VH-VL binders against q20498r280to473. Designs and how they scored, part 3

Target 1, 194 residues: q20498r280to473
Amino acid sequence: LELTDLYMRTGKKVPVIVEKCCASIEDQGIVTGIYRQCGIQSNIQRLRAKFDSGAEPDLHEFGQRDIYSVSSLLKQYFRQLPNPLFTYQAYPKLIEAFEKEDSLSEKVESLRFSLETMPEAHYRTAKFLMEHLTRLCKSKSLTDMTSKNLAIVWSPNLFRPPPTLNGADTHLLSGLNVHTAICDFFIENSESLF

## First folded at step 1 (VH-VL)

Design m5 (framework fv_pamlectabart)
Fold by ESMFold2-Fast, scan of step 1:
Structure m5 (fold): chain C 194 residues (1-194), chain A 123 residues (1-123), chain B 107 residues (1-107)
Amino acid sequence: as target 1 above (194 residues)
Amino acid sequence: EVQLVESGGGLVQPGGSLRLSCAASGFTFSSYWMHWVRQAPGKGLVWVGEINSDGSSTNYAPSLKDKFTISRDNAKNTLYLQMNSLRAEDTAVYYCARESYSSGDYYYGMDVWGQGTLVTVSS
Amino acid sequence: EIVMTQSPATLSVSPGERATLSCKASQSVSSNLAWYQQKPGQAPRALIYGASTRATGIPARFSGSGSGTEFTLTISSLQSEDFAVYYCQQYNNWPLTFGAGTKLELK
């Protein structure tokens, strides 16, 4: 289900699956290629089904055995959201704010204002995920995953242009590069942006 | 009284199809993951597959994925196993089983089993 | 898939004796292992889960131990009703897999 609908149903601003996967990865996921290496599809499907049914699988022990399935599950969850994490509604504002030729501090202020217009569940989940990725970057010497590497693997799961946006098809490659650049910026500046 | 009762087994020709049912009673069926397990005469237990509580996700033993389909009807408290392209090697007693429910654990084992239904595939 | 190997295939013992049944996984299954008892013509009965936790209603003479790849089911003082086939099952990885069973028979 969409993030806001889930929040209304459960009262939780951040989905349980996001909280538990991030905790497992921070505990057990300081390994080479985290988020880049794929997990085992059957394990991903089973874990996803448990969360979707309202169960809360214990990912602490599971993460010790198969952390790549946990990280793949989290990416899949965000990719499959009906409204992307950074919303169709906020998309044009975020692109515009990022592409402005402003000082770093002015760019942060513009992006912060745009992020604050997102629905509560989207804002809190985005804050949670970006801060998680920022913490993970501190271990880049062990994981071989820089903020740019994480942005490359994560941006396709977080950003999609609105269906009504004209010219999206003609600027596909430029849009993909911008999505990665924005994601990289968010990871590097999460403490200032959220 | 918590019970699972299988039905639908019988004799079928090679290449044929059969649908098994498992009727649940005495518990909230819609809250549990369910499993199918089979046992050939004189042999051990072999896991067939599973289905989550709302029926949106299924997993199968790799050798059976192409032939078998698990489904459920929570309004009727019934679990199903559709078996297609049956061969002599599929001859077995088929059990349905309930997965132990527990918050925070993805699997505790199968705590309730039906008595099984015999499927014989023979020419 | 993870292969579960049970030994011995058949164990002959007398009532009042201690029975020790072994189960080995081809790779680590942590503590995610269950034991089942099956009597002729009957459905399996859950005995142990999590390698060492007894299921509800299971007598204290049944105990499980082990983790990783090596597991043991112990029946401390055999009763006549305990002669059955015992199966171990891992639920660490999909597909779920069972051992071939150990038949406990009267000596």
Scores: ipSAE 0.007, ipTM 0.470, lowest interface PAE 13.5, mean pLDDT 85

Design m6 (framework fv_pamlectabart)
Fold by ESMFold2-Fast, scan of step 1:
Structure m6 (fold): chain C 194 residues (1-194), chain A 121 residues (1-121), chain B 107 residues (1-107)
Amino acid sequence: as target 1 above (194 residues)
Amino acid sequence: EVQLVESGGGLVQPGGSLRLSCAASGFTFSSYWMHWVRQAPGKGLVWVGEINSDGSSTNYAPSLKDKFTISRDNAKNTLYLQMNSLRAEDTAVYYCARDYGSGSYLEFDYWGQGTLVTVSS
Amino acid sequence: EIVMTQSPATLSVSPGERATLSCKASQSVSSNLAWYQQKPGQAPRALIYGASTRATGIPARFSGSGSGTEFTLTISSLQSEDFAVYYCQQYDNWPITFGAGTKLELK
């Protein structure tokens, strides 16, 4: 289900699955390769089915044994959103703001303005996720996951160009490295952007 | 009535290959995860691997992941186990089992009668 | 991988008596433990899942208990058809692992 529709139905600005997975990972996921190492597909699918049915599984005990399945579940959840976290609508504005401004302060100001145009559920969930990743980045010495490493594994799950008649042209212009670069910037500057 | 019937077992030489089938009937096969479990003569049960309901995901016992492949054909209600590079230690009765799991619960509620694979010269 | 240890390997009992079978996990499996019964020449039959929940059609004389690393299967008032091999199985983490079995035999 799309983030805004879920928010309208539940009254919760951030989905339960996002809150529970992030909490589990911050409690138990300060381990080597968090988000880089893949979990067990059967565990991921079983957990996903529980959340989709409205259940709230206890991730504390599960995370003690297989935190990589929890982190994989969270990435899969974002990857499968009908409208990406940063939305099809905001995508061209975010890419333009990032590429055109080369000073830190101007990039932050331009991106912050674009982020604030997103629907409330998307904005609040993006804030929640980016702040979570910023906290994990501070544990780099233990996880071996820098903001760049986190951006490499996360960006494919967060950004998709909007469907267009010239979709191939849009894809070629953007490139995978731009998605990684903007994601890295968001992790490093989450406190200023949200 | 739920039924699982394995076939394809037999004598195979070391280094050979064999494909086992498990024909399912009496339930909506496409809604269930399926597993393969083996048992060497006079020994206990050993999990081989699993496949999800639509066939998009598989997991294997670590020692078997490079030589065994699990697949399924939901249109034919059939589960498969492709076995390559077989060795004497792979001699066992191979069972297919239905996973009646509810989230974190895993229950092999129905098993086939098994098919014997003998790896010998 | 999680190692499951069953004891005793063989248990000799008479009909009408109570049998208690033990299963130990090398690390905590919470309540994610199942029990199966296997008779010679037959496929295993599910008895218990979730450490204590009886599978459909299983008589009340079968009961499971335990959590974490120590589990017990109890068969009260043994019947002649209960003489078989019993296996415990963890599904807390992959790969799924079974104990080596406890053979319940007539005294």
Scores: ipSAE 0.000, ipTM 0.441, lowest interface PAE 17.3, mean pLDDT 85

Design m7 (framework fv_pamlectabart)
Fold by ESMFold2-Fast, scan of step 1:
Structure m7 (fold): chain C 194 residues (1-194), chain A 122 residues (1-122), chain B 107 residues (1-107)
Amino acid sequence: as target 1 above (194 residues)
Amino acid sequence: EVQLVESGGGLVQPGGSLRLSCAASGFTFSDYYMSWVRQAPGKGLVWVGEISSSGSTINYAPSLKDKFTISRDNAKNTLYLQMNSLRAEDTAVYYCARVFEYSSSPDYFDYWGQGTLVTVSS
Amino acid sequence: EIVMTQSPATLSVSPGERATLSCKASQSVSSNLAWYQQKPGQAPRALIYGASTRATGIPARFSGSGSGTEFTLTISSLQSEDFAVYYCQQYNDWPYTFGAGTKLELK
């Protein structure tokens, strides 16, 4: 389901799966390689099925035993959204604002403006996730996950160019670098952007 | 820079066992999932299994789960494949490969060793 | 398990020409698809992952496209070193599975 459709059905601006996974990871996920190490595929599939059926599994005890499946579930959830978290619609505006030669404050204002044009569910969920990653980054000495490391593993789940824009692109490798860079910027500046 | 060197292959009788090793260098071995992939002579690639960076999670191709055991020694930068109850159909070049992690899921195999040949024949 | 079907089995082309290789999955694999190149007597080399992302060091003439069940690898201007066998691989669902390969040979 799309984030906006889910919001219309549940009345919740941030999906339960996102809230529950982030809470579990902040409680039990200050471990080496969080978000980099993969969990157990069968556990990920079972948890996902429970959330998809409308169940709200308690991830506190589960996270104590297998936090990597919780973190993998969360990234898979974002990766599989039909419209990415930062939306196909907002994508060109966000990339343009980020790549422009501006002062830090001007770049923040341009990005904030673009972010605020996103649908409510996308904006609130992006705010929730980016603030979660910012908090997690403060534990980098324990996790070995810097903001750049988090951006490397997270950016492919969050940014996809609209299909029509890719027809003329010959520099796909450059696109990967910009996704990581903008994601890293969002993690470092989440308090100012949202 | 990244190097993976397999060893331990050779001729073995049906019903026999072999242990393959893969020596890794040029990267922080303990940060990566590792995988084994095999290729029968003149045939395509078949995934055997994978092991997480810490060694706590191991996944196998269902058809091979009872025959093969994957392990690793991060202190020695070495990946292992224990093969038991070998049959003629297990004859293949066995490759070790490093797993690139994309979105916290084991993804594609970004670096491969040159492979070691296992021949099961009487 | 997910079955990967590659076509054609063999493609005969000349240097400088465009080659288009197809890969079909028996069920949706999203964008979780990789392409590998293998030359005789050598290990496979990663070319593309995430259906369309080039691996590091891979020339721009290699491009991937597709999602779901239909995927394509395109080599826009064939070089002599490109004659090899190409494999697609899905990593969406366990077990991971490969296609049977497409052999690219000199016309």
Scores: ipSAE 0.000, ipTM 0.439, lowest interface PAE 17.1, mean pLDDT 85

Design m8 (framework fv_pamlectabart)
Fold by ESMFold2-Fast, scan of step 1:
Structure m8 (fold): chain C 194 residues (1-194), chain A 122 residues (1-122), chain B 107 residues (1-107)
Amino acid sequence: as target 1 above (194 residues)
Amino acid sequence: EVQLVESGGGLVQPGGSLRLSCAASGFTFSDYWMHWVRQAPGKGLVWVGEINSDGSSTNYAPSLKDKFTISRDNAKNTLYLQMNSLRAEDTAVYYCARHLDYYGSGEYFDYWGQGTLVTVSS
Amino acid sequence: EIVMTQSPATLSVSPGERATLSCKASQSVYSNLAWYQQKPGQAPRALIYGASTRATGIPARFSGSGSGTEFTLTISSLQSEDFAVYYCQQYNNWPLTFGAGTKLELK
């Protein structure tokens, strides 16, 4: 289900699955390679089914057993959103703002403006996730996950260009690099951007 | 009193199809994940698959996913197993079983049905 | 998938004796392990879940222990009605898997 549709149904700006998984990972996910190490596919499917049915599984107990499945579930959730977290509509504006502006202050202003044009559910969920990743970076000595490492793992799940004609993948490598750079910037500057 | 009653088993020709039912009573059916487990004559228990409380998601044993379909009707308190392209190795007693959809409770089966025998033979 | 290995395949004992049944997982299942009893012509009956918690209505003579990969079901002071097949089941990973069973028979 799209983020705005979910918000309209529940009245919650941030999905329960996002809140619960982030909380579990901050509590129990200070482990090597968090978000980089894959979880067990069967456990991911089971957890996803519980959340999709409206249940709120006990991630305190589950996370102690298999935190990598919790982190994998969260990445999968964002990857499978019909409209990406940073939206198809905001995508070209975000890329332009990041690449065009040379000064840090102008880059922050342009990105902030573009982010604020996103639907409320997308903005609040992006803010929630980026702040979560910023906090997780404080534990990089234990996790081996710097902001750059987190951006490498997370960017493919957050940014997709608008649907295009065949042949767009000829420039995919360049796009992937800029997605990582923007994501790294968002993690490092979440307090200024949101 | 919790009851699970399977029906729909019988003799079927190889390549045929059958639909099994499991009628639940004595508890709030929609609070429970439901499972199918089978047991070939003289053999052990083999998990077939599961369906969540509202029926929106199913998981299957990898060897059975393209052959079997699990569904449920919470208004009728009934669980179903659609079996297609049956072969001799599918001959077994088929049990329905429940597990409570509660935080951290796990997928163990506190109640089982009596089972229904499916025999695939020419 | 996680493979569950039960031993022995058959255990011959007399009433009043103690029976000890083993279940081993091919990888850690923590405490996510259940035990079931099945009598001829009947559905399985839950005995233990969470490796050591007795299910409702199960007599105190049944006890489970273990964690990780090695688990034991102990039946103290065997009664005539305890002669049955016993299965262990892991619920840590999909697909859910059962051991092949241990048949407890009269000596």
Scores: ipSAE 0.000, ipTM 0.453, lowest interface PAE 14.6, mean pLDDT 85

Design m9 (framework fv_pamlectabart)
Fold by ESMFold2-Fast, scan of step 1:
Structure m9 (fold): chain C 194 residues (1-194), chain A 122 residues (1-122), chain B 107 residues (1-107)
Amino acid sequence: as target 1 above (194 residues)
Amino acid sequence: EVQLVESGGGLVQPGGSLRLSCAASGFTFSDYYMSWVRQAPGKGLVWVGEISSSGSTINYAPSLKDKFTISRDNAKNTLYLQMNSLRAEDTAVYYCAREMDYSGSYYAFDIWGQGTLVTVSS
Amino acid sequence: EIVMTQSPATLSVSPGERATLSCKASQSVSSNLAWYQQKPGQAPRALIYGASTRATGIPARFSGSGSGTEFTLTISSLQSEDFAVYYCQQYNSYPLTFGAGTKLELK
């Protein structure tokens, strides 16, 4: 399901699965390699099925036993969005703004302008997730996950270029590297960008 | 540019110990999980273990647990593998490798060292 | 542990031909599968990540596909430098595991 369609159906700007998983991880996910360590596939599938059916599973009890499945579920959710979190539509503007503008303040202003062009559900969910990751970075001495480490694991789940018939292999891989850089920038500067 | 260079391999007797080093250059070493992978002569690749970016978490292949110790020194951009109680079946080229993820969940190895040969023989 | 099975063990082909290599996982690994190329006396070289994404500098003739338990590496219009051993690797679950390799050799 599209984020915008979900928002229209539920009236919630941030999906329940995103809200519940982030809360669980902030409560119980201050552990080594959060978002890097793998969860258990059968647990991820069972949790996903519960959320997809409209149930709201108790992630407090579950997270105490298997927080890595909660974090894996959240990454999978974003990876499987039909329109990525940062949207196909905003993608060229975001990359252009990030690659240009030499000063930090000018880059922040350009990126903020581009982010504001995104649909409401995408903007609010992006704000929620980036702020969550920024808070998690404050525990990097315990988690072993710096903003760059989080960007490496998160960027492939959040950014995809618009579909193109002319994508060269080197252009695709170059895009993946810039996705990590922009994601790291968003985590480090979420308070200024959103 | 981006390079991993292993050293410390050589001939050791059964029951002996050896410490391998992997020197990283051309990237921010402290940002990456690192792995050791070994390959016996004429055989396939076998994962030994990995270490987190800060060094606080280390995961080993179950068959090699308690025999090998992985560590790192981020100030020196160096990864280590301490090998104890070596047997003939530990004879292999040992590679260090950098982990990187394109799928968004887990890591594959994008940069490999040239390897260092460890021979365990009487 | 997840067992990775590669087939065939050896594939004899001529330059210009298409080579298709198979990799099967004993349990689902999603798309968390990589392919590596290794030439005699050399370290492995990354080819494909996430089942289908080419690593930097890898020619377009290399393509990966599949998800779950069945994966394929295809080399179209085989070049002389492509004769090597190819390994698949899952990075979905600990311990990380490799297939036994498929050797591409000149016919």
Scores: ipSAE 0.000, ipTM 0.459, lowest interface PAE 15.6, mean pLDDT 85

Design p1 (framework fv_prolgolimab)
Fold by ESMFold2-Fast, scan of step 1:
Structure p1 (fold): chain C 194 residues (1-194), chain A 122 residues (1-122), chain B 106 residues (1-106)
Amino acid sequence: as target 1 above (194 residues)
Amino acid sequence: QVQLVQSGGGLVQPGGSLRLSCAASGFTFSSYAMYWVRQVPGKGLEWVSAISGSGGSTYYADSVKGRFAISRVNAKNTMYLQMNSLRAEDTAVYYCAKDSEYYDSSGYFDYWGQGTLVTVSS
Amino acid sequence: QPVLTQPLSVSVALGQTARITCGGNNIGSKNVHWYQQKPGQAPVLVIYRDSNRPSGIPERFSGSNSGNTATLTISRAQAGDEADYYCQVWDSSTAVFGTGTKLTVL
């Protein structure tokens, strides 16, 4: 379900699955390779089905036993959004703002402007996720996950160019490095951007 | 170890031109923005100019716009400040400085060159 | 021309605490960096992003930034701390330096 449609149905700007997974990971996910190490597919599928049915499973107990399935679930959720977290509509503006400006303050201002054009549910969920990753990055000595490492594993789940922009196949290779760079920037500057 | 070594400078008459150089070592030069900051003897620090890591973006203080041109040759690990139409008020020690932020600018000035005196006088 | 205002001079007795302020509208929303400059030398970074110390800067140096005032604090002042101190922020693409403060250790 698209984030705006979910918001309209539930009245919640940030999806329950995002809130609960992030809370579980901040509580129990200070472990080596968080978000890099894959979980167990059958566990991921079962948890996803519970959230999709409107249930709110207790991830505290589950996270104690299998936190990697919780982190994998969260990445899968974002990857499978019909409109990506940073939206098809905002995508070209975000890439342009990031690449055009060299000054940190100019880049932050341009990106903040573009982010504020996103629908409420997308903006609030992006803010929630990026702040979560910023907090997690502070534990990099324990997790072995720097902001750059987090960006490498997260960027493919958050950025997707519009299918018709500059041809279907040609955008993939040119976008991969910039997606990681912009994601790393968002993690490092989440407080200034949102 | 990061080092910024400056050269150029000297005495020039009003309306003259001068080129300053800043040679960098100890870091990936093309990945960092570089800056020029000047200081009139006995006065405070004044930011003059900035250049992005790629050299694609340049910025100038209003006092030098149209007269000064910042450039860099990444293959030589060197940044330049071309100063044209010099005025008495341009008399200052000029420092080159490196930005702290990888890929971006507007970080802190983590390393500074030794400074080069420019005197504009008849 | 909006400026970051610093006191022109601050005096501190040997072994006591010096505080150098940097005033600016809503400066607490910006990252403040501090530089030390001794006569005839280039500036040296002593505090970055409000309160962080570079390697080699003694723990006697600390910083804070809130509201309209950022502060550089130098505890247990030593003769070698005599210098000019400058705060610095970014205003869009322009770097803005404070007016500078001369610290004298008596």
Scores: ipSAE 0.000, ipTM 0.433, lowest interface PAE 19.8, mean pLDDT 85

Design p10 (framework fv_prolgolimab)
Fold by ESMFold2-Fast, scan of step 1:
Structure p10 (fold): chain C 194 residues (1-194), chain A 123 residues (1-123), chain B 106 residues (1-106)
Amino acid sequence: as target 1 above (194 residues)
Amino acid sequence: QVQLVQSGGGLVQPGGSLRLSCAASGFTFSTYAMYWVRQVPGKGLEWVSAISGSGGSTYYADSVKGRFAISRVNAKNTMYLQMNSLRAEDTAVYYCARDHYGDYSEYYGMDVWGQGTLVTVSS
Amino acid sequence: QPVLTQPLSVSVALGQTARITCGGNNIGSKSVHWYQQKPGQAPVLVIYYDSDRPSGIPERFSGSNSGNTATLTISRAQAGDEADYYCQVWDSSTAVFGTGTKLTVL
């Protein structure tokens, strides 16, 4: 389901799967390569099925056994959203605001304005996720995951150009670089942006 | 240190105009969304208007749309509420308030409030 | 525009727990903020984002928000807690305040 549809159905500002995975990772995911190391596909699939059916599995016990499957599940959840977290609609505005040759304060202001146009469920979930990643960066000496490293692994799951924009793979590499850069910026400046 | 100081209230006849001012000090004004909230004497709080930190986004209660205009001059650390076509029902204490987080997320709580300005619309 | 319904008044004895409710359709999907207002004074933010306390607000103040009801809880009530209390949400393009509750400390 799309975030807005889920929001309307459940009465929750942030999906339960996002809240529970982030809590588990902050509790048990201060380990080398969190979000970079892959989980076990069968475990990811089974957990996903439980959340999709409306169940709320206990991730405290599961996270102790296999935190990499919890982190992989969260990335997969965002990657598979029909409308990406930062929406097809906001995508062009976010990229344009970020690529301007402005001061830090001007770039923050432009990005804040663009983020404000997103639907409530997308905005609140983006805020929740970015703040979670900012907190993880405080443990970079233990995890070996800087804001840049987190942006590299996270950006492909959060940003997709609108399907009608170009329709071709002509700028894929430049798109990957800008997605990583904007994601890194969001992690480093989450307090000012959200 | 952090303060909002209001001015510009008073008595005005129905159909008249009035401009309220809210001067900010002790914080980076341009990073905070700001609000106008009013309260009819003896009644509850009613939100009137909101403006983003940059001034790029403005919002209004249906009861004041087309009559009131919120604005800010960040260089002067001041926010305004221009009130036109005033009605007896607009009689209230008007408060300016600062958003708690000072960002463009879902607008949060209002943590710093001005002292209030009485506006009386009467013949 | 959504309407946030609060009881007109709530009474609590000194040292006991007061609970003030804020009813709204699907209010659990929104962030609820709570304000305390004493006669002749500007409101004071006591809870923001459902359950967070601003600096200077005692731990006796707590909040929750689920389904169609948000609740402000004031434990170990004191005489100084006597005031009007308002809930508030931001709903897309508008802020909505609750109808207000007068808390009387007996």
Scores: ipSAE 0.000, ipTM 0.448, lowest interface PAE 16.0, mean pLDDT 85

Design p11 (framework fv_prolgolimab)
Fold by ESMFold2-Fast, scan of step 1:
Structure p11 (fold): chain C 194 residues (1-194), chain A 121 residues (1-121), chain B 106 residues (1-106)
Amino acid sequence: as target 1 above (194 residues)
Amino acid sequence: QVQLVQSGGGLVQPGGSLRLSCAASGFTFSSYAMYWVRQVPGKGLEWVSAISGSGGSTYYADSVKGRFAISRVNAKNTMYLQMNSLRAEDTAVYYCAKLTGYSSEWYFDLWGQGTLVTVSS
Amino acid sequence: QPVLTQPLSVSVALGQTARITCGGNNIGDKNVHWYQQKPGQAPVLVIYRDSNRPSGIPERFSGSNSGNTATLTISRAQAGDEADYYCQVWDSSTAVFGTGTKLTVL
């Protein structure tokens, strides 16, 4: 289900699955390799089915037992969104804003403006997720997950180039790890960007 | 004092061009995104174009895309709107506006006085 | 193309309370900003993020936002409050303004 359609149906700016997974991970996920280490596939599928059916499973005790399945579920949820978190529509302007600006302050301002043009549900969910990752980075000495490490594992789940009938888009030809760089920047600067 | 002062409006024939200017003072101009918003006399407000603080990103409403070009010269604290191929429906008062906000909550905290653009033969 | 509906006009007696509504599907989930525009003048921000007042805006201006309706409330109305009022939200990556309401102070 698309984020905007879910928002229309529930009236909630951030999906329940995102809120509950992030809360569980902040309570139980200060462990080595959080988001990098894979969970158990059968547990992930079971939890996903519960959320998809409209149930709100209690992730508090489950997280104590298997937090890696909770973190894997959250990444899978974002990866499978029909329109990515940072949207097909905002993608080219986010890439351009990031690549064009030379200074930290100008990059923050330009990206902040571009982010604010995203649909409400996408913006609020992005803000929620990035702030969650920023908080998690404060425990990097315990988790071994720096903002760069988190960006490496998260960026493939958040950014996807829009399909195009014309392959002349130079951003798609860059060949650089721009998605990871942007994600790392968002994690480090979430308080200024959202 | 904190203000936006506009200039450059006037009467032009269909197909003509005009450039609007918006001069900023009293704040760090390069730190803020800027908007152009227009208002047909007696009607409501309509977004036209936007530019990021550095000038690296520009955005346009579908109705003006390909005809209007927004730019800024931060060293001069000035933003411009170059309007080409003007049509009768572009007749409006054009406002420049400063965008500000905290977290995700952007809003227009400062507006220029407005510049009337009339497109008529 | 605004999706926000406002009454065309609202009248209020001097010293009484005016309420201007802004209707939109699930608008309570968005942040609503309000602008005042006097004849021949530029808009002025009077409320941001549903209920916050900018510096210089009197306490008698307040806002609320829930469900499908946001409301700008002007208590103890004064002659100087006579103006057009516009609500504004971010929708579909654009700045969307309401249709505008003319407030007349009798």
Scores: ipSAE 0.000, ipTM 0.436, lowest interface PAE 17.8, mean pLDDT 84

